# VHH binders against Large ribosomal subunit protein uL24 (rplX): the designs that were tried, part 3

Target 1, 123 residues: Large ribosomal subunit protein uL24 (rplX), of Solibacter usitatus (q01wa3)
Amino acid sequence: MAIAKRKPAEPVRIELKKEDTVKVLTGRDKGKEGRVLAVNRETGKVLVEHVMMIKRHTRPNPGKQIKGGIAERESPINASNVLIVCPGCHKAVRIAHHIDKIAGGKARRTRVCRKCGQTLDRK

## First folded at step 16 (VHH; from y3 with M107L)

Design a4
Fold by OpenDDE, look of step 17:
Structure a4 (fold): chain B 123 residues (1-123), chain A 123 residues (1-123)
Amino acid sequence: as target 1 above (123 residues)
Amino acid sequence: DVQLVESGGGLVQPGGSLRLSCVASGFTFSSYTMGWVRQAPGKGLEWVSDISSGGSTYYADSVEGRFAISRDNAKNTLYLQMNRLKPEDTAVYYCAKDSYTNPYGYLEVFDYAGQGTQVTVSS
């Protein structure tokens, strides 16, 4: 029975960017805020600092100078479970977009706070 | 062709109520986040509320607790119940369709809006 190769999932639209500050909306880390460390558009997940921490057991490998032990690291969280914290109003908000016309007919999409209108894009 | 037709606007006294409706056609209504935006005289477009395909609702601070957004997918209709209306709510209200079928259901960018319905709150 030929296991029908599931068509690779199309990249998921994520408006979050690396270095954004986000607040967790659900789960064990609900209410926790952290900086986005990585965005994975393929999986629709983000890595958030100090969020979804897991323990990883590392076996000692003397040949590679790896000290055995338990290391804690962040695990990915679904992007839908976090909101960006606005640097202006300091609230967890949804992202809106403003379309700016740039010289030459090119339009630039800018992220803005839905509550206070502050730009969320870094200068 | 995508069509959005708003109705339900009118003249009301402060403290009054109105219910807006938006009938959608030309696209799979249930798959899209829908929302309301408004434009007051001399002001730009203001986001009011949206509802995801999954039923998640979000409101602008200015209307939170007074307005309620809902949808009937069987009727391809979006609603906005507006209670405790204020003069500052006076505007043309537009029904808006999200540009994307994002599973996270945020109305970030809309590609279609109706002709609008006038809401006037005055003593």
Scores: ipSAE 0.016, ipTM 0.289, lowest interface PAE 7.6, mean pLDDT 84
Fold by ESMFold2, look of step 17:
Structure a4 (fold): chain B 123 residues (1-123), chain A 123 residues (1-123)
Amino acid sequence: as target 1 above (123 residues)
Amino acid sequence: DVQLVESGGGLVQPGGSLRLSCVASGFTFSSYTMGWVRQAPGKGLEWVSDISSGGSTYYADSVEGRFAISRDNAKNTLYLQMNRLKPEDTAVYYCAKDSYTNPYGYLEVFDYAGQGTQVTVSS
């Protein structure tokens, strides 16, 4: 039997961006809506504001003016368990894309709501 | 200056395969997100796929699982392997270069050049 090298984990595709509003589809936070705080394409997970809250013990560090204690913060949730919420139609929707031609032989690709066509990119 | 030359298109029956190539010059190929966009008869530009400078790949829902984007930085060449082709894939395919140097960027503002390469899927 030949020995095969282990391949690196394949990157996952995530169309969500920081500041998107998403709705949780499953689990203990099902039905909650929140703002995406971070997207990790290596793990396929996102942090969503006020979702999957956990307690963390913070080490005291008086030299850096850090008090110890217990604080709450978000923990990652699988991106497949949320859908983006369209700011225009207020529904959890699939993402589509639109391309606009712009000056200088260039084009811009934007995310749009699959249902109503409104842009999901607010940059 | 920036030059993108597409090739590999042709006439193919439904279920067939084609491999597109894009030879690039006039810029540091390895530093940019590259991608493919297409234009079907009577329609605007549609995003198909992109690959970051770090190798992360992204696909439109309509081609996921059938198309595979890749790059060979040593040859300044971008590829699109298209399998299980459908009549809806009929279009002129254009190579796209991200307008900005950024690591792991999603294709947003891009340059598209050349006359593209025609892919026709029909009996």
Scores: ipSAE 0.396, ipTM 0.735, lowest interface PAE 1.3, mean pLDDT 84

## First folded at step 18 (VHH)

Design r1 (from y3 with G105S)
Fold by OpenDDE, look of step 18:
Formats: sequence, C-alpha cells, structure tokens
Structure r1 (fold): chain B 123 residues (1-123), chain A 123 residues (1-123)
Amino acid sequence: as target 1 above (123 residues)
Amino acid sequence: DVQLVESGGGLVQPGGSLRLSCVASGFTFSSYTMGWVRQAPGKGLEWVSDISSGGSTYYADSVEGRFAISRDNAKNTLYLQMNRLKPEDTAVYYCAKDSYTNPYSYMEVFDYAGQGTQVTVSS
C-alpha cells in the first residue's frame, strides 16, 4: 500500500531574522529575551539564545569542537510565540512595514516598529 | 522585460466589492511570489497582500478578512478580490513581483512596473 506522500507543508512566513532580539510571550520561558540564532521557515520555528533549553546527547564532533556527552542546547520555539524587541523603544512590538521606492520601478519593504516607527532592519 | 498590467479598478460605494486582475509577462510567473501594493493620495506605497509561488497567502492587517488574493498560473494572472471596501481603500493599486524566486520571501524587494489601476471608494 503506497503510503500517500504527504504534500510538503507550505512554507511559513516568518518576519523575524537572525540576530533579532525577541521576547518570549508564552510557555516556560515567558518574558525571557534572547537573540535569534536561527529561523526555520519550513517548520515556522525560531531558535532563540538561552530559550527552551534542553539536554541532548551529543555525539563527539571534533570538527566543531563538540565533546561527546550530554549538552544543554536551545530548542526551537514557534515564531508566533515571540515578539521582536525594538532597539529604539525596547518594547516587544509587532512588526510594521515601510515601503521605499527604488529607481526603475522597484521598491523595498523595511521592517519598522509599530510603536515608535524605528527601523528594525540592521543596515 | 517584465510586464505587469493591472485592471479591474473603478468607483464603488462603501461596502461594495471589486476584483482586480494583473496579467504578467516576461518572466516565469509560477516561480515568483506575487502581490499587490497600493498608493493612496498623498501617501506612500503600502503593502496589501501577496501570494507565494507555493500558494501561501498573506495580508496586511488593514485588509485582512476583506481581501482575497489568488493566482492562475496557467493564465499568468494575479487576482485581488476586494470586499467590504472602505473609503480608506481608495488608492492606485499596483501588481507587484518579487525580485527573487525564494518561496520564503516577504517581497522585501519587488517590482511594480505597471501603471496601476485606480480604486475609488466613495459615497
């Protein structure tokens, strides 16, 4: 019986970027802030520094200087459960967008703080 | 050359509906995220909605629940069904093409080379 290949899940749009500072909204680490280490748009999750720490058995990887044994590592959290912390007003905020026209019929969409209007994109 | 031809605009009363169309040419339509942006009088460009190459749809908060974006790849056509129109929806609407083929893109950079179609919502 051919197991019907599940249609690959549609990619989830995440507006967060690596190196963003985010605040956890729910769960065990509610209120904790951390830097986004990775964004997985396939799963809709982000890896946040020091958030959702779990103990994992790690195989030795000399190339990455990883010693074998039990290591504590971050685990992914749903992107919907975090908000970006604005570097201007230092509040957890929703992301708004500003559109800048570029020459030649092009435009750029920039992330901005919904509260103070500061750009969230790092130049 | 990328061509985007918008149509379907017009004058409508508040609460009314319109359906915009955009016919695309000059590129592989099915490979790109497509979207709509608008420019109201005296205001800058505003992102309205986009649909990924995979069919995922996203909307600005201002139009969520009222507008529906769709695409027909066989016809190289993008649509925007606009329901429950408000005076604040008055704008020139432009069809937008993501500058990149990344299915995870938010159209951070996009092309809107069309002439646009005027939507006027007024009593």
Scores: ipSAE 0.674, ipTM 0.855, lowest interface PAE 0.5, mean pLDDT 91
Fold by ESMFold2, look of step 18:
Structure r1 (fold): chain B 123 residues (1-123), chain A 123 residues (1-123)
Amino acid sequence: as target 1 above (123 residues)
Amino acid sequence: DVQLVESGGGLVQPGGSLRLSCVASGFTFSSYTMGWVRQAPGKGLEWVSDISSGGSTYYADSVEGRFAISRDNAKNTLYLQMNRLKPEDTAVYYCAKDSYTNPYSYMEVFDYAGQGTQVTVSS
């Protein structure tokens, strides 16, 4: 029997950044807004504060001085299931871009709100 | 120093084709995302396309399906095949080098310090 080798997947590009406010579009948390805590570009997923909460059990291990218990934490969701919330117009929006020329023959591509044009890279 | 030399521009009729080239030197070409940006008369810079070090390609909506980016790492050369050209494609086209080696992120800060190559699409 011969088995063809599967090619590895290419990295996923994500325009969201840590600290963006996003609105959840689908699922049990649809309509919630939260802060992006982490972006995993290898999987295309994000952690959003207070979204997709799960319970985690830790078994007691007295030999390692671990008491055990239940903790809640966020679980990853697909970046495609959220939209950034513009701080200026307060709407969930798609991202557009603006390019600024900078010193040394360089340029910077920045994110702007498609609806109102306000920069999304200012906090 | 980073050196980027664009060529292949010219005057074409609507519906025509051109192939742009960019010969690069002064850095390890194969390690970087490379791309094309353009500047139409009286307008700012616009991102057109880029290609990762691993060969993944990305296009602006305005050119997707009409333009094809490619690279030849042995020749340190970036290409842009432009088909079905329209008057709105008229611009100076610049070769762009990502400032960082990060296959997981889109190109944000980049060098475009070549002289560019003029593409003019007119009846």
Scores: ipSAE 0.490, ipTM 0.795, lowest interface PAE 1.4, mean pLDDT 85

Design r5 (from y3 with G105S V109I)
Fold by OpenDDE, fold request of step 19:
Structure r5 (fold): chain B 123 residues (1-123), chain A 123 residues (1-123)
Amino acid sequence: as target 1 above (123 residues)
Amino acid sequence: DVQLVESGGGLVQPGGSLRLSCVASGFTFSSYTMGWVRQAPGKGLEWVSDISSGGSTYYADSVEGRFAISRDNAKNTLYLQMNRLKPEDTAVYYCAKDSYTNPYSYMEIFDYAGQGTQVTVSS
């Protein structure tokens, strides 16, 4: 039986970028702010610094000189459960977009704060 | 060279409908995110909608629930079905092509080299 190649899951549109500061809206870490460490557009999740910390037990592997122990690491959270913190007004905000025309019939779309209009993209 | 030819605009009454078309050439249509932007009199360029190469659709809040973007890759054609039109929808509508083929990227830089099509919503 030919394993039907699952159509690659349509990527989830995530407007967040690595190094953004976000605030958690719901769940265990509600209200916590952290830096986005990674964005997974396939799963629609983001990894946020010090958010959704889990303890991972690492088995000792003497062959690889891995000492057994408990390591804490961040776990991914749904991108919908966080808002970007604006570097201008320091509020958790929704992202708006500004479009600038550039030469050659091109345009650039930039992320801006819906509240204060500050650009959210790093220069 | 990238060519985008818009059509389907016109004069309609509030609550009316229009269907815009964009015929693309000069690139592999199916590989790119395509979209629509518009420019109202005295205003800047505004993002309306886009559709990824995978078929994922996104809309601006102002048109969500009223407009529907679609594509026919066999015909290299992009469509925008506009229903329940409002005077605020009056603008020149341009077909947009993402400058990049990254399926995970937003259309941050795009081409809109077409002449556009005028949409006027007036009683």
Scores: ipSAE 0.593, ipTM 0.828, lowest interface PAE 0.5, mean pLDDT 90
Fold by OpenDDE, fold request of step 19:
Structure r5 (fold): chain B 123 residues (1-123), chain A 123 residues (1-123)
Amino acid sequence: as target 1 above (123 residues)
Amino acid sequence: DVQLVESGGGLVQPGGSLRLSCVASGFTFSSYTMGWVRQAPGKGLEWVSDISSGGSTYYADSVEGRFAISRDNAKNTLYLQMNRLKPEDTAVYYCAKDSYTNPYSYMEIFDYAGQGTQVTVSS
């Protein structure tokens, strides 16, 4: 029986960025907050610090200085299952956008807190 | 030089429809996320919609379900079908070009060098 190749997931635009603080909305880690370690826009998932921890057996690789054993690591969570925590109001919020005109007929779209209006983008 | 020429605006009654067009030149149209922004009287620029180079569409909450963005790469043309128009939709509409070719970008920085097209929704 030919194993049907699963169609790749449609690209999802994720507005989260690395180093954002997010709160988990559902699942075993519901309510947990953590820093975004990585964003995979192709799969629509994010890696969040200390969220969705799994144990993985790692084979020793002396050439890469990898010690064998059981290591715990984060596993990706769907971006839809997290909300950004606003650094201003400290609540899990949806992202809104503010547009600033810049020179040369250009504009910048910045992320802002839908609740308190605080910018979510870091300097 | 990037050129964006908007057209299709006009005066319509509430509940009416309009279709905006934007003809682009001066860059490889098919490689960029394109979008629409609008500016109502006395207000700042507001993001309306964008479409990625891959054809993924995104909408502001205020227009979701009423507006449809599309593109014809062969004609270097961007479209915005606006249905069920409301007085709040009254604005100058500008065509926007993402400054980057990243298909997953939410147009953080974009060009909108066109003169725009006026949309007026009034009874």
Scores: ipSAE 0.590, ipTM 0.824, lowest interface PAE 0.5, mean pLDDT 90
Fold by OpenDDE, look of step 18:
Structure r5 (fold): chain B 123 residues (1-123), chain A 123 residues (1-123)
Amino acid sequence: as target 1 above (123 residues)
Amino acid sequence: DVQLVESGGGLVQPGGSLRLSCVASGFTFSSYTMGWVRQAPGKGLEWVSDISSGGSTYYADSVEGRFAISRDNAKNTLYLQMNRLKPEDTAVYYCAKDSYTNPYSYMEIFDYAGQGTQVTVSS
């Protein structure tokens, strides 16, 4: 019986970006802060530095200087379970948006801190 | 050339409803995230809502639960159903096109080349 291929899930919109600093809101690592290493918009999860560490069997990869064996690495956490830490006020905050008009009928939407108004986007 | 033609605005009383339409041309409509932005008197552009090419919908907090965005790809038309309108919803509403076809985009850069449609909510 041919297993009906499930329609790929609609991508999840995540406002977080790589290199953002986030704070974990729930779970084992609640309160921990770390840098976003990766964003997976298909699964709605993010990899955060030193968060959700697990032991994994890793195949040796000489090209990446990865030794075979059991290695500890980060596991994905739901993006909904973290908040961005504002570089200005240093608080875990929700993201707001500011729109700047650009010439030619274009505009840019930038992330800003809902508390202090500082831009969260890196130049 | 990208063309966006908004319609459906008008004068309504608080609590009333309007349905905006945007007819798009000059690009492959179905491939782009489309959205709405608005500009109130004396204020800057504000993001209202968008709908991805896959049909995922997102809303600003100020309109969540009251507005509904939808699209008809066969007609190259974007819609915004606005219910329970408030005076603070008074603005010129513009149809927005994501500058990129990336389904994961938040319309960080977008086009709003239309003339806009005036929505006035007043008693």
Scores: ipSAE 0.705, ipTM 0.867, lowest interface PAE 0.4, mean pLDDT 91
Fold by ESMFold2, look of step 18:
Structure r5 (fold): chain B 123 residues (1-123), chain A 123 residues (1-123)
Amino acid sequence: as target 1 above (123 residues)
Amino acid sequence: DVQLVESGGGLVQPGGSLRLSCVASGFTFSSYTMGWVRQAPGKGLEWVSDISSGGSTYYADSVEGRFAISRDNAKNTLYLQMNRLKPEDTAVYYCAKDSYTNPYSYMEIFDYAGQGTQVTVSS
């Protein structure tokens, strides 16, 4: 009875991956490019290197070798506010896909630049 | 053993409609993202659409607004309603099963081992 819990929402689909270079499309950092540091599919947000920087007061924790003080770190932004930058044509582009057949009746779908066709998946 | 059986293809005129079906067996259908891929004559495989285990639907830009994917978990059946068909939609259509139950998988690795069903759109 009293043990009922609210069913969680489905994770959001994000085509961006860690290490992609992205360009910020809106907000105070519009036009900046940076590397994706993390993707959070539960919230639909990403961390982008040097984007949405905030100052954070960190308490000292000598047991974990944490000196403490003021540090800058990225804060999350919506994945919809960035666009991947193609390493081949160096422009912010939409993602297209290429499918390769692989063994066992399987296939692999990889991301490619819609403009120039180069792979967006890093080796 | 994963079995995927497609049906419902045929010859239609431009602007026509078809409904494709895929009957699945050999796995827990309701747990997987399911989708459709197609192969036009002389071309590689192209992702068309998929539907998550939770019912979220996604479409390639070329078919958005014209195609509707759905699933009936009680019948282990995946559907693709295809409206306003164009000659460019001519292809063999394959039912696809995500290899993983991961909720943020967008079918990066997938099974497409059915025989497919031919859709031909011609005047």
Scores: ipSAE 0.494, ipTM 0.794, lowest interface PAE 1.3, mean pLDDT 86
Fold by ESMFold2, fold request of step 19:
Structure r5 (fold): chain B 123 residues (1-123), chain A 123 residues (1-123)
Amino acid sequence: as target 1 above (123 residues)
Amino acid sequence: DVQLVESGGGLVQPGGSLRLSCVASGFTFSSYTMGWVRQAPGKGLEWVSDISSGGSTYYADSVEGRFAISRDNAKNTLYLQMNRLKPEDTAVYYCAKDSYTNPYSYMEIFDYAGQGTQVTVSS
């Protein structure tokens, strides 16, 4: 039997983008809305402003002039647990797509609100 | 200059199968996400499927489970196996080349400059 080669990690396809407003669907922050701060396609998770807040303690280290203290920051949430909020109709919606023909034999595929049809992509 | 030549379309009864091919030239085929889009009479372009440079496949809900996309990088050829065809699959099918090499990218901006191949599903 030949030595089996390791399979590459399955890529995670996420339709959310930085600066999208999303609504949390489940968990302790269910119902909160916030701005997407980061998208991690390797883990399938996103950081959402003010969602899944944790306290991060920095230990004092007087030798390095580190005062220490408590800082709050977002922790990752699974992208499947949020929905984008349409800036036009203000509802949490599923994403649909639209394709426009553009110059040079090219086309552009954009995210649109399934409810009202407004673009979800920013310039 | 990007060149995309589609073939393999034809007239088929509902429930039948077709295999589309697209021979590509003018770019490094193996580096790009490739896909299929289609245009039914009187309709705009609709995304059907794509396959990343790393081999991950994605499908529109309307074709998932019935269509299978594949690529042969040695022959610069993209394929679409179309099974259990329905009258609603009737369209001109275009081979599409993503403008970006990012393996996590949707086909946001893409070339569809080929002549296309007509698929007609009718009794």
Scores: ipSAE 0.460, ipTM 0.777, lowest interface PAE 1.5, mean pLDDT 85
Fold by ESMFold2, fold request of step 19:
Structure r5 (fold): chain B 123 residues (1-123), chain A 123 residues (1-123)
Amino acid sequence: as target 1 above (123 residues)
Amino acid sequence: DVQLVESGGGLVQPGGSLRLSCVASGFTFSSYTMGWVRQAPGKGLEWVSDISSGGSTYYADSVEGRFAISRDNAKNTLYLQMNRLKPEDTAVYYCAKDSYTNPYSYMEIFDYAGQGTQVTVSS
């Protein structure tokens, strides 16, 4: 309802990362779980494996051995419509953070499960 | 080398205000996300707030609505206005410099090598 922005000054900040398991909270795929395939910070959306499947026309490209036709692929879903699934307690949870001091006067901020405290960052 | 010099701490009563400053040198200040972390007695480091190179601000839930982060790139200075202070805000506050210039994600690895500035909120 405000004047539309011509371009954002900053990318959208999203705490989800590629390879996170997420649970869809709303929409036609509510309740499905899937792996985050990509995070698009310019749009605020994510691709989740097997979620929001659409049919997509693929144009032929013989140079890349792409024959063309109709394929099913994920379409973007708003990052706000999913919640990370903790690998330790297996629940859809909110993200908390832990900071570890590391060498050289530096620190590392990692994501942890708000319920059980297990790291949400992969090894 | 990265230098971060914090100031502005002190002893205040609950409900009071303080304004912290951090003068930075040894890097291109305007290119980095800058932030504040704090360490309460006997506790680990806790992320408080950060501000991107483009001016977008983010806050921990515990301080949102009470603290305001800002930066003055011409003076290489980061600020934290702290209002409605609570005993729980008692900590040494450190200025933090993100190790990455890419604004796509939250501050993950950062420098916090300043002396810090003590904030004590006590009745």
Scores: ipSAE 0.465, ipTM 0.779, lowest interface PAE 1.5, mean pLDDT 85

## First folded at step 19 (VHH; from y3 with Y100T)

Design g4
Fold by ESMFold2, look of step 21:
Structure g4 (fold): chain B 123 residues (1-123), chain A 123 residues (1-123)
Amino acid sequence: as target 1 above (123 residues)
Amino acid sequence: DVQLVESGGGLVQPGGSLRLSCVASGFTFSSYTMGWVRQAPGKGLEWVSDISSGGSTYYADSVEGRFAISRDNAKNTLYLQMNRLKPEDTAVYYCAKDSTTNPYGYMEVFDYAGQGTQVTVSS
């Protein structure tokens, strides 16, 4: 009998970064664009501003002066279901990389738009 | 000082194989992400592959399935097995040492100051 391969317990490598603009590719929020609020490498998921909104009941806690009620918050979405939006060509694009030589025999690798070559890293 | 000495390059026919080696010194080899970058004639540096201190491997799309990176921490040596070589793999290959702990696992700033080893894939 074959034993199913267990999922890695190690962090997942994700190229998206906090503050990237992404476009949702599938599901109920398909076509929405939003800012990445957080990247969770343990789960492979991201929080995207105004995407996958849920209603949460906040339990009253008078000791902490919390009245309770209903609040809306983003819920995680799989990183594979979004694509970065290039600020230059305004399209959802795949990420490519550029390497710049820098002083001291060093180099820096940065993310660039596969279509137009514009940097995807924050200036 | 960081020292990286590459070897194993040569002239091969398309479809052939080569195994590159990089002997490292001047730092605690087992603690760092190590990788390979290459520079084709008339082009900039291109990231090829890296391997984390924990042994996780990553590859550029252009080489995935054909190249295999490995390390021998006891010998301070990084390897790149290159199979099914294509003319577009022609380049000087440099050993790279990650300079910065990256919470995302990518090699972003790195040392590549070895002499490199020439790989030529030609009919």
Scores: ipSAE 0.492, ipTM 0.786, lowest interface PAE 1.0, mean pLDDT 85
Fold by OpenDDE, look of step 21:
Structure g4 (fold): chain B 123 residues (1-123), chain A 123 residues (1-123)
Amino acid sequence: as target 1 above (123 residues)
Amino acid sequence: DVQLVESGGGLVQPGGSLRLSCVASGFTFSSYTMGWVRQAPGKGLEWVSDISSGGSTYYADSVEGRFAISRDNAKNTLYLQMNRLKPEDTAVYYCAKDSTTNPYGYMEVFDYAGQGTQVTVSS
């Protein structure tokens, strides 16, 4: 029986950006809001401030002022488990898009709130 | 010089299908996210879909489930399979190139677009 080669997992698309505010939809930290610290588009995960905190044994790193011992740090969460919080309506929303023509024959795709139409991109 | 040449547009009845093609030249096609945007009569540019160099796909809500974006890097060709076409899909469709090389990112800035191909959905 030819083991059907598992279709390579489709790459995960993340439209979140660093410094976005997101709300956790599922898991231990459901309902918690936090700032996106990092986005990993390869793994499809985001690091959110104070979300998915884990205890890690860390070696002392004087260069980073890290004292040895058990330190709590954020762990990555799947991007699909968070929604961006709109700075306009303050709701967790899905992202829509608007296209604007910009100088030089270029166009910009801007993230907008699906509920209130507010731009989600930082000026 | 970067060139994008769209084809495949035409007149179709509601519920019909079309397949658009975009042949790219003048840049390393496989390295860039490519996408489709459209402009309906009297309306602004609307984002339709894009596909990253890594294969991540994304669709506008208006076309989700009906359209499928794909690419053939060996042929430097971008495709848009459009099924279950609606009158509101009537527009000039443009192939667009991302200004940056991000294998997993979405297209934020389009630096080049083709001449467009007309898609008309009418009974």
Scores: ipSAE 0.659, ipTM 0.842, lowest interface PAE 0.7, mean pLDDT 91

